# Designs tried in a protein design chat: VHH binders against Uncharacterized protein YOR238W. Part 18

Target 1, 303 residues: Uncharacterized protein YOR238W, of Saccharomyces cerevisiae (q08634)
Amino acid sequence: MDEKVELILVPCHSIWKSSSHPSDNSVNLGQLPEYWHLAPFQYEGNDHLAFIKHGLTAIKLLLQRFDTATVIFSGSQTKKEAGAISEAQSYYFLFEKLIRYVMSNDNIDVPNFDNELRLLLKEVKNLLSSQNVNVDELFYGGSITTEEFSLDSFDNLIYSIYRFEEVNKKFPQKITIIGFAFKMPRFISCHAKAIDYPQSNITYIGIDPKPANYNQTQLSKYYDDLVQMEDKNALSLFSSDWYATKDRLLTKKRSRNPFNRTAPYAQNIFCKENGKRIEGIEDDEEYFETKIKCKMPWSSPRQ
Below, E stands for the ipSAE of ESMFold2; O stands for the ipSAE of OpenDDE; V2 stands for 0.75 times the mean of E and O plus 0.25 times the DockQ between their complexes.

## First folded at step 5 (VHH; framework vhh_7qbe_3)

Design g3 (from q4 with G96S L102V S103D Y106H; at its last look DockQ between E and O 0.76; V2 from the best seeds 0.00; counts 0 for: pae E 3.1 > 2)
Fold by OpenDDE, look of step 5:
Structure g3 (fold): chain B 303 residues (1-303), chain A 117 residues (1-117)
Amino acid sequence: as target 1 above (303 residues)
Amino acid sequence: QLQLVESGGGLVQAGGSLRLSCTASGSDYAMGWFRQGPGKEREFVASISWSGGSTYYADSVKGRFTISRDNAKNTLYLQMNSLKSEDTAVYYCAASEWYSDVDYDHWGKGTRVTVSS
């Protein structure tokens, strides 16, 4: 057996409602916004469909790299109204259901899926069929798992790396991140750098939301707004707070942890002095130079 | 933490109009309105981006409802016209950071809208 060396990371962005039932006796496969716990801004771009694209793309890649890759859905219990279910778990169960549906039905034309999703489903089904994949093995054999403690994108990366190690007993040599394209800079230029993971070993696959029935002008404005918001509320903040231990980012994290979960992986990156966790990093550069640089299991030797 | 306070709810006749307000302690949020009718699940009504440049509506309210915001006043509005009995619900204000890994983290307590036939 080939050694598992690749992490396929899917940062989650919502919680799928597994208990929601269609009124027309159809199957809930996440195809409608009401099957998700969505934020207001996630409706315009049909983000729920993008979520499904992210996951299916991950599974597609996994099937192409079955011996060497592990898929990790990453996201904590972020919504009080959703109950004690993590984003990651909800994704995991959604895609399990979706894959089983695909394998059990000749007609896989899911209502409300767009052409991209239809194509992805076909591709995934073809891969499953051609490889004679056992669905139970795919989902229960360790090739697909969850990281359930992440409260932001920094956590998504670092905690998933450690989750990968928990499962495979080795750290990933390469990472493929599947998410929104406009978030790529924070993952590559901020998070990877902050944890001293070689950027050259990270591949980012961007799949963006897509509003329906927008003309070119409307779409342009939509995407411009996305970039602006990303810069203002995420990229700029992570640039000055590498590890999300300061005011605004920390507050965000806390607000997304309504069930008071504690990440077991945090101790691996934050040094404890006298048994106490460092509550805040005042100087990120100093912290990096003294505590992170060339000290992580995946760090490249620097001359 | 961000506080949201809704106001403007009340009793209105079918075909009438009502304007809801939501006061927020901050302005750097995507905001939206949700509603929960009797015996129904909470449903999306409308959303607006941080800058106000992007708005989106549920199909059931398109053409009748208008969402807007005044960032100087940190206030979100919902102008509801041509109200129907089906619009009877508790209306909730919600706020989140747009694509900042934060979903609806902040909710108001709601304001009741009753549309009489």
Scores: ipSAE 0.619, ipTM 0.844, lowest interface PAE 0.8, mean pLDDT 91
Fold by ESMFold2, look of step 5:
Structure g3 (fold): chain B 303 residues (1-303), chain A 117 residues (1-117)
Amino acid sequence: as target 1 above (303 residues)
Amino acid sequence: QLQLVESGGGLVQAGGSLRLSCTASGSDYAMGWFRQGPGKEREFVASISWSGGSTYYADSVKGRFTISRDNAKNTLYLQMNSLKSEDTAVYYCAASEWYSDVDYDHWGKGTRVTVSS
């Protein structure tokens, strides 16, 4: 008699183009960068393969604890050129297609997947084959869902917690986040702290981008640049704007909402009843101490 | 509110050279070039880090095209040498904050390049 207690969160980073036509009549399984709406820097790192690794790792973990976990893909309708489809929904469509493809074929060597992806795919296939859950139960039984309103990494965490409660009627007692390793500090040292989520109950699994054909010097520089830009463009900003309510982070958040989506999570303290977000928090530590600390459904009891 | 303005497109003979420019209204962006040929999907051409220290090229243009930037002028360049008829396309400038907390991009209006035989 188990109940859902663990959120497996996949923050999304792009939109898969389900309608792309391979010229060679092969199947679009997200394996080529052209199948995604990628930013200029995402080509160098083969980021699209990392996106697939994130989702497959989440599904693998779900299968290992199927009765107690829910996977949430998290990301909004963030790209005008992609139309009214969210990052989260595109991931859901891709992974359903990919898993059905793998279960229908003995040869699971998808063109352009690397060795790590092939191993993940084999693990998922073996788990699904050996357990009392089939692909319909995996995708249509309520174990995998989407959160489609997040506009930044703070939203990815807080909206997915409320989405988990919306689906399962209880807040998660444990969170596993699967994303880029270089983003771990913003989630663990900023976001989880800012919402008073117990540090002992949150885990981060990091899988970074992987440039092809780089020597060790090029790889080292690539990853050093990732960390430097993460610090400049995100971590340092969140350190002084915990809830993303101030001009720099708020401006970035607004730019990712071209379709004017409003989150439906009525009990979310960071949204007003009219769907508008709270803005302009002047003293984040005071806000935390007075509104958040020991007051969230997931907070530890006061000492 | 980043604005990207491309220039430098035109007609050029096969084997010739052309230099594209893209002026940005701000700095601290990873930038790149994309192109869309007649009846084709938009494709990646080249990208450069905000500092100019890291560049990446599509295989179809390696050795022929060079991406560079002048951060004092907020300008991105694409030097195109040994042009082929297959390089005929509208070339678009794009920019992104490199791995910010929001992974968004910006696009220019494009500049047309036509390569004649």
Scores: ipSAE 0.381, ipTM 0.721, lowest interface PAE 3.1, mean pLDDT 87
ESMFold2 (binder alone), look of step 5: mean pLDDT 82; pTM 0.838

Design g4 (from q4 with A30T S100E L102V Y106V; at its last look DockQ between E and O 0.85; V2 from the best seeds 0.00; counts 0 for: pae E 4.1 > 2, unsure alone 61.1 < 65, grease 24.6 > 24.2)
Fold by ESMFold2, look of step 5:
Structure g4 (fold): chain B 303 residues (1-303), chain A 117 residues (1-117)
Amino acid sequence: as target 1 above (303 residues)
Amino acid sequence: QLQLVESGGGLVQAGGSLRLSCTASGSDYTMGWFRQGPGKEREFVASISWSGGSTYYADSVKGRFTISRDNAKNTLYLQMNSLKSEDTAVYYCAAGEWYEDVSYDVWGKGTRVTVSS
């Protein structure tokens, strides 16, 4: 408990369909887009493979620092048609299944995994074997857990910090976020700043989606489009709504909560002030200066 | 709240063509078509970026179906050519808020396409 200092955060982006069974006697390891509840924009880039790369990268880092880190998969019950299962819990189920599968099989060439993913999977298998880590200890021993209330990327960060403290009884001194590279500016330049988390103590590992069979020109256009869409539809919004409490971002957040989840540990910062429910934060800079700056458990001491 | 309304479904002979439309209340979404046959799960058909510059298709429809959008009319289209009996399904228009940190899906009520013989 008193050794855990690093949060390894994996923001989740979809729900894996654990009950889907292939008709050809292969096993569902998340390798096909049909095994996920994907939005229309998640097909071209094979986003489902990126989700698996995010989680395996997190597990790799955990194995390299097993006694000092906790992995948190973060994401709520966001899809009515998926039932009362969160993105985070579905990731947890998938990675346990995947790791047990590869440790039980000599041939780990999973169909439809790309080359990068196959190499990452082999690396994780080798780490488990060489360090003699029991798979039960990895998944059931408190080193990997979930945060199941987040409804946007701001929540992913702030709720996972509080979840880390809930399970380890200390706030994280270091955070590593593993997600899409094009989203790094919103996490580092918006979210971490908005909650006064020290910039020297947070890092971001980016792994973007990868369309199949694109030449370099097609890839450049694809990634340029991602950056432009991120700027227009997310980064500019968070730059003007630091805490996601205003019209556009709050409306989107509310629409993503079909199961009416309420986080048990973080909402009083943004749900009430002086015993009142706050409607929204109109002046974000004033709110930061009066309520957040140098006042968080993780804030740096004043210069 | 984003609203999606599909139209254009109907009965058509194998080898024929049909065009589906979906009117949306906004334009800043990647949009797509999905379909669900009797007793089957909903499956992906095609998607198009908010600008209309990037399209993606399921292998089963590539070369036969064309997705397009008219942002001035906030309307998504699916042109379906060389239809097969396997294309029989309820077709759904869907939109996702792009920034991929959350799954936010809005679905239309669907339009039925039946391909006979």
Scores: ipSAE 0.330, ipTM 0.713, lowest interface PAE 4.1, mean pLDDT 85
Fold by OpenDDE, look of step 5:
Structure g4 (fold): chain B 303 residues (1-303), chain A 117 residues (1-117)
Amino acid sequence: as target 1 above (303 residues)
Amino acid sequence: QLQLVESGGGLVQAGGSLRLSCTASGSDYTMGWFRQGPGKEREFVASISWSGGSTYYADSVKGRFTISRDNAKNTLYLQMNSLKSEDTAVYYCAAGEWYEDVSYDVWGKGTRVTVSS
């Protein structure tokens, strides 16, 4: 049997409302914005549908790589109003419900799904059927799990790597990240580099939000604005604060942790010799050179 | 941390207009308005990006409401025209990071809008 060597990472972006019931007695499969705890910016682009695309794409890939891959949904308890449920858990349960729905129904035309999502759902169903996959084994057998402590994209990557090791007792040799395309640079050029993970072993699959009924001009404006926001609020910040330990990024992380959770994985990269956690990194380059470079379990040998 | 304070709510007759304001301690956030009517769940009203370059409205308010912001004043606005009884609600200002991998939002305490028939 092949060993698990690939991490399929899905950074989460919201919390699905599992208890929300449609007024028409239909099934809640996350197809409407009101079935999610969405932030203001997540409505225009129908982000909830993108979330579902991310997860289904991950599951599709998993089914194609069942012997070698593990899917990890990554995201902490980020909303006080949602209760003590993590983004990752909400995704996990949504897709469990969705997959069970698909396997139990001949008609899988879910209302409010777009064509891309419908096609993706069909592909997943075909894979499940052709491989005679047991849904319980798929979700309870260790092939799909959660990382529940991440408070930003840096955490998504590093904590999921360690979660992968917890589950599979080895670190991933390759990573496939499924998320928004405009976030690829921060994952590859910032986060992977910061933790000395070989960028050549990372594949990024970008699936972006898509506003409905926009013309080309409107779409262009939407995506331009999106890229600008990414640069200003993420990429530029991570470029000067590699590990998100300085003022602005740290403040953001704290604001996303209303339940005061502590990541057990943090000590692996931020622990001092005396056992205390490093509170802030003044010089990221120096820290990398002295504490991270060629010192991580996945580090490539340096010549 | 980011603080949001709404103002401008009140009693208005159907067909009337009202302008809500929300002051924020920062301007680098996507902001929006939500509302919660009696016996209803909180619902999305409108959103605007940090630069004001992107706005989005719920279908129920499209054409009647206008969301805007003044970053120099760190203030968000909601111009509400042609108000209906169905618009009666507590209106909440919200702010969040634009497309962060982990979602979060900050909420104000709300301002009450009552539209009389």
Scores: ipSAE 0.603, ipTM 0.847, lowest interface PAE 0.9, mean pLDDT 91
ESMFold2 (binder alone), look of step 5: mean pLDDT 79; pTM 0.817

Design g5 (from q4 with A30T G96S E97D S100E L102V S103D Y106H; at its last look DockQ between E and O 0.66; V2 from the best seeds 0.00; counts 0 for: pae E 4.2 > 2)
Fold by ESMFold2, look of step 5:
Structure g5 (fold): chain B 303 residues (1-303), chain A 117 residues (1-117)
Amino acid sequence: as target 1 above (303 residues)
Amino acid sequence: QLQLVESGGGLVQAGGSLRLSCTASGSDYTMGWFRQGPGKEREFVASISWSGGSTYYADSVKGRFTISRDNAKNTLYLQMNSLKSEDTAVYYCAASDWYEDVDYDHWGKGTRVTVSS
């Protein structure tokens, strides 16, 4: 029996529109921004290409450690106009389609992919060609799955830990998160610490957006703006509301749940018996010391 | 609750100019303009960072349209020059909450722009 010990987590950032069809003979493989539900800043950064890089990197890592890792795409049904499809499920559908397309075709030059993506795609194809794992086993054998209830980055981490246990019957001993580099501090310095996940057992691989045709001055300004907005509107909020139970973050979380999803993880101490989130933690440090520290299934033994 | 109200639409001859405004109740959102022409899907026009330091344009409007914001007045602008008949559309102001990379959760009701030949 495979001994699954590593969670490879891909926090999702958008919903791929599988029903969009190009007018030429090409295939919708997520390569154009109109194939996604994107926010304004995601157009500038070609963020849709970063989403694909995140998923392909996760699949590459899985193929290098197939017997010990599980990939989880994480994100809920966050867009009313997209219908009852989650970010996570749309990623799963896209990557299955992309991998099957690549393995069925000698020419794997996907239009509008950048050079980094083309190289990554070739690496994945080479690994699949040389591995004892076929595409059906990769996608249908339990090595790649979804977590579909997360409404923010704190949920991405904690719900995926419980999803990993749900499918593998034990909690992950190691976590690798693949996401935007500018979001690393909220995951590592806020979320992982807030749930007492050992710092030596969690790794973050950052792949940022890449605007096209920017000179160095424009690029520097673009990344400075990303970092400033992240600091003002996410990192500082999570630093003062570790569990996202207070008005600012809780209000934002509620607005992302148009389909009224309720997380199924009864073991999750941040949810009540009916699956509703615990709200209004006033003293986060006291809550951590009393309820979390050295008390989670993944906590290090008390020193 | 964030409120977005567009204004400034109207009838303009081809080659003319028009300036759209969008009044917002806050300034910590990434904002942009979208449009929907007759019989077409809604399409991206332009976006601007929360600070106003970065702008991005669809190819169809680059060099003709300028997006800007005045956070002291909570106002987003779209200056449209050298207007063409294909620019005829309802123009929507939109904003998104930065921290979770979600599509627009705040839309205005739109303002109509008609460009006559």
Scores: ipSAE 0.313, ipTM 0.702, lowest interface PAE 4.2, mean pLDDT 86
Fold by OpenDDE, look of step 5:
Structure g5 (fold): chain B 303 residues (1-303), chain A 117 residues (1-117)
Amino acid sequence: as target 1 above (303 residues)
Amino acid sequence: QLQLVESGGGLVQAGGSLRLSCTASGSDYTMGWFRQGPGKEREFVASISWSGGSTYYADSVKGRFTISRDNAKNTLYLQMNSLKSEDTAVYYCAASDWYEDVDYDHWGKGTRVTVSS
């Protein structure tokens, strides 16, 4: 049996409402915006469908790499109104429900799913059937798990790496991240660098939102705006605050933790010699050079 | 932390107009309006990107409501025209400073809009 060596990471972007019931007695499979705790900007792009695409793509890849990969949904309890449910848990249960639905029904044409999702479902079903996969084993056997503490994209990466180690007793040799394409730069150029994870060992699969019934001009404007927002509110900030310990990023991070959760993994990267957590890194470069570079379990040896 | 304060609510006759405002402590946020009517769940009304370059509306308010913002004033607006009784609700503004992150906890207390028949 091949060793687990690959982390398939799905950063979560919302919380699925498992208790939401359709009025027409249909099944809640996340196909409608009202089945999610969406941000204002997530409606235009039908982001909820993108979320489902992310997860199904992850599961598809897992099925293709069953012996070597682990899927981790990553995202903490970020919304007070959602209760003490994490984004990661909500994703986990949604996809469990989806997979069970797919395996239990001949007709898997889910209303409000787009063609891409329909295709993904078919592909996943075919893989499950051809491989005679036990759904319980798939979800309860350690191949799919959650990271419960991430408050931002930096956390998504570093905490999922450590979660992977918790589950598999080894650090991942390669990482596949499935998310929005416009977020790729901060994962690769900022987060991976900040934690000294080899960028060459990271693959990013981008699946973007898609507004419905937009013409080319409208779409261009939409995506341009997203890129600009990403640059201004994430990429530029992480470029000057590598570890999200300063001002705006820290404040944002704290505001997304309404249930006051503490990440157990944080001590691995932010621990002082006296065992206390480092707060407020003044010089990220110095911190990296002295505390991170060539010191992580996945770091390349100093040549 | 981000502070949001809604204003402009009130009583208006059907067919009338009302303009809501939301003051934010910052301008680098994607923002939107939600509303909660009596006995109903909170529902999405409209959203606007940080630059104002992209707007989106719920079908129920398209053509009647206009979302806008003045970043210099850190203020979000909702112009509501042709108001209907069904528009009666407490209106809330929401903000997100990250694509995947919305700060629901920083919502204002809301402003009540009552549309009389």
Scores: ipSAE 0.447, ipTM 0.774, lowest interface PAE 1.3, mean pLDDT 91
ESMFold2 (binder alone), look of step 5: mean pLDDT 82; pTM 0.838

Design g6 (from q4 with A30T G96S E97D L102V Y106H; at its last look DockQ between E and O 0.71; V2 from the best seeds 0.00; counts 0 for: pae E 3.6 > 2, grease 28.7 > 24.2)
Fold by ESMFold2, look of step 5:
Structure g6 (fold): chain B 303 residues (1-303), chain A 117 residues (1-117)
Amino acid sequence: as target 1 above (303 residues)
Amino acid sequence: QLQLVESGGGLVQAGGSLRLSCTASGSDYTMGWFRQGPGKEREFVASISWSGGSTYYADSVKGRFTISRDNAKNTLYLQMNSLKSEDTAVYYCAASDWYSDVSYDHWGKGTRVTVSS
């Protein structure tokens, strides 16, 4: 009887095009940017390779603590051009395909993977082989699942906590988030605090995008621009709208729901009883003090 | 609702130049250019950071195309030099919301560029 206590959360960032087939008879393992529905800013950093690093890192951690952790890929049906497929489900499909490829082939030198990703893939293959892992049990046995209703990073955290409870019948005692390093402050300093999740029980593993063949000056400009964009367009906004219930953040959240998805998590206090979101929280600190602090299943006890 | 309006497309002789423009109704977006050639999938051309501090180009256009932006006018540009027949495509301005990692791309209607031999 497994005692699942740890949520390994992978916020998703795009949709893998599972039906895309290379013309040269190679296999689509997500290694080219054309295999993804990428935003303009995601090409320079080879963000698609970072997505794969995030998922493989999550699977590596799961293999090291299989009896106590659950991996959740988190992300909704966010792109009209992609159709009715969620980011989370597309990641699940990709990683199942990649792991089966790894276990079926002696040579796993995937074209267009960078050196860091090649090393990580080899580490995962070695763990799978040495542990005699049943791939069907890994993917179909409940150790890896999806959360498919999140429309922003606040949703990624709170919905995945409720999804973890849905699957395991307990709330997570610890959380490991695997995502972009430049986003760590919004998850740790904004979201986790806003829901009263104990800071000692949450860990963030950051893996940033990596432009190819940049010199130090080019790298500095690239990362400086990422930090500036993150600060202006996300971190600063969440600092003054903890629950994303007000115009800038709420409007952006709504624009990412072209398929009108509504999350099914009845215990989620940020939804009304009819399933619709709570909107227009005017005083976030008062809301936190009266509704959240010391009142969540994961809160530390009040002294 | 974000509006993207492209202009500057047309017929041009190989070796020639064109300048595309895209005017946006807002400034909170990362922007770029994509293109779709006859019978092909839409492909990335170039992107520019919000501040203009970083530019990035597909290998097929590097050295020939220059992306820029004028934030005072909310306008994105693509200067296309040394045009080849392979550059014939409908060119799209695209914008994406940086705020969340889940993106809902905004596209203009496109502007047609035809490069004749």
Scores: ipSAE 0.373, ipTM 0.730, lowest interface PAE 3.6, mean pLDDT 86
Fold by OpenDDE, look of step 5:
Structure g6 (fold): chain B 303 residues (1-303), chain A 117 residues (1-117)
Amino acid sequence: as target 1 above (303 residues)
Amino acid sequence: QLQLVESGGGLVQAGGSLRLSCTASGSDYTMGWFRQGPGKEREFVASISWSGGSTYYADSVKGRFTISRDNAKNTLYLQMNSLKSEDTAVYYCAASDWYSDVSYDHWGKGTRVTVSS
């Protein structure tokens, strides 16, 4: 009955600056862009607020599914300037702080949060209060954890599945991914397929960034641009490099690993021959058919 | 790996103009400019999408700075007009791919801009 069967996955997209302090003695809850290590493109859409929405949505769902779900923040140490802190860890600590703040204060109107975030905070607080949730238990009891090694979206999925198994001693039967809506296709049509995870058992909750003070035309252009970028830079590449082992995707992954971390889960998906790791997969389809299909712990039996 | 090389920095009088360039060896990236003034933290200046179809600016430079790119030349630009002493900083170009929305996968070494009063 108390069996954990659902993975709630939050792919991370930045590193929260825990040491950043507001000049006005307010509390850093990630509400401003300067509290994050953001990429250039993450400013226009106020992506930092979307990150918070992702995490709060995950926690909300967890509270609604406390007996069956585990939240995993997924993202490695991707930024040298941030130090030896992972995206996942930064998210974990941010939301711990945020939840503690919510539980400790009657007024939870955080400056610079939008209406969606305000609503999410209220919902989360109501759930916490109504269920008499112990915050320590919530964060230290295994219901929320981190995946520390992911360097891209493929890693987010596969490594989080294995992290889930590490924590719960069973593989997830259901996955709920919370992220940007425009990334849904790569997770469902590429990554899940590549690892032979049943797509029917995956739910994707899309929460997109939102530029401030844009009219409808401007917003349309913004979102069109996002879709185009996704198609050209992600879907097209993963379509020809399922496992991100070829030159372009591999090089990018390596560039996001400034602290030279090695994922322990990689050996589970990439077979070693004669003690040597496969460095590249030339034929992804052949690899899938011979090494992945019906061979994964979560594979569905095929007749 | 992607190499970023900034150029165009120098000494300019207040009210003057300067154009920075950043050459990027490689494929299409989201790119942007940052700057770090004396005794200050690095701050965002401007960003541009891979196609150049979307631009965004910090409030402090809106109306004065223009970010653009020429993908055929693999070059990012920052046109800086009406320069102020407060704009004095080392300017860095940054590039990021689209795969994980990670911030600033690549950095240049920076080019110094000094605005005299």
Scores: ipSAE 0.400, ipTM 0.762, lowest interface PAE 1.3, mean pLDDT 91
ESMFold2 (binder alone), look of step 5: mean pLDDT 82; pTM 0.842

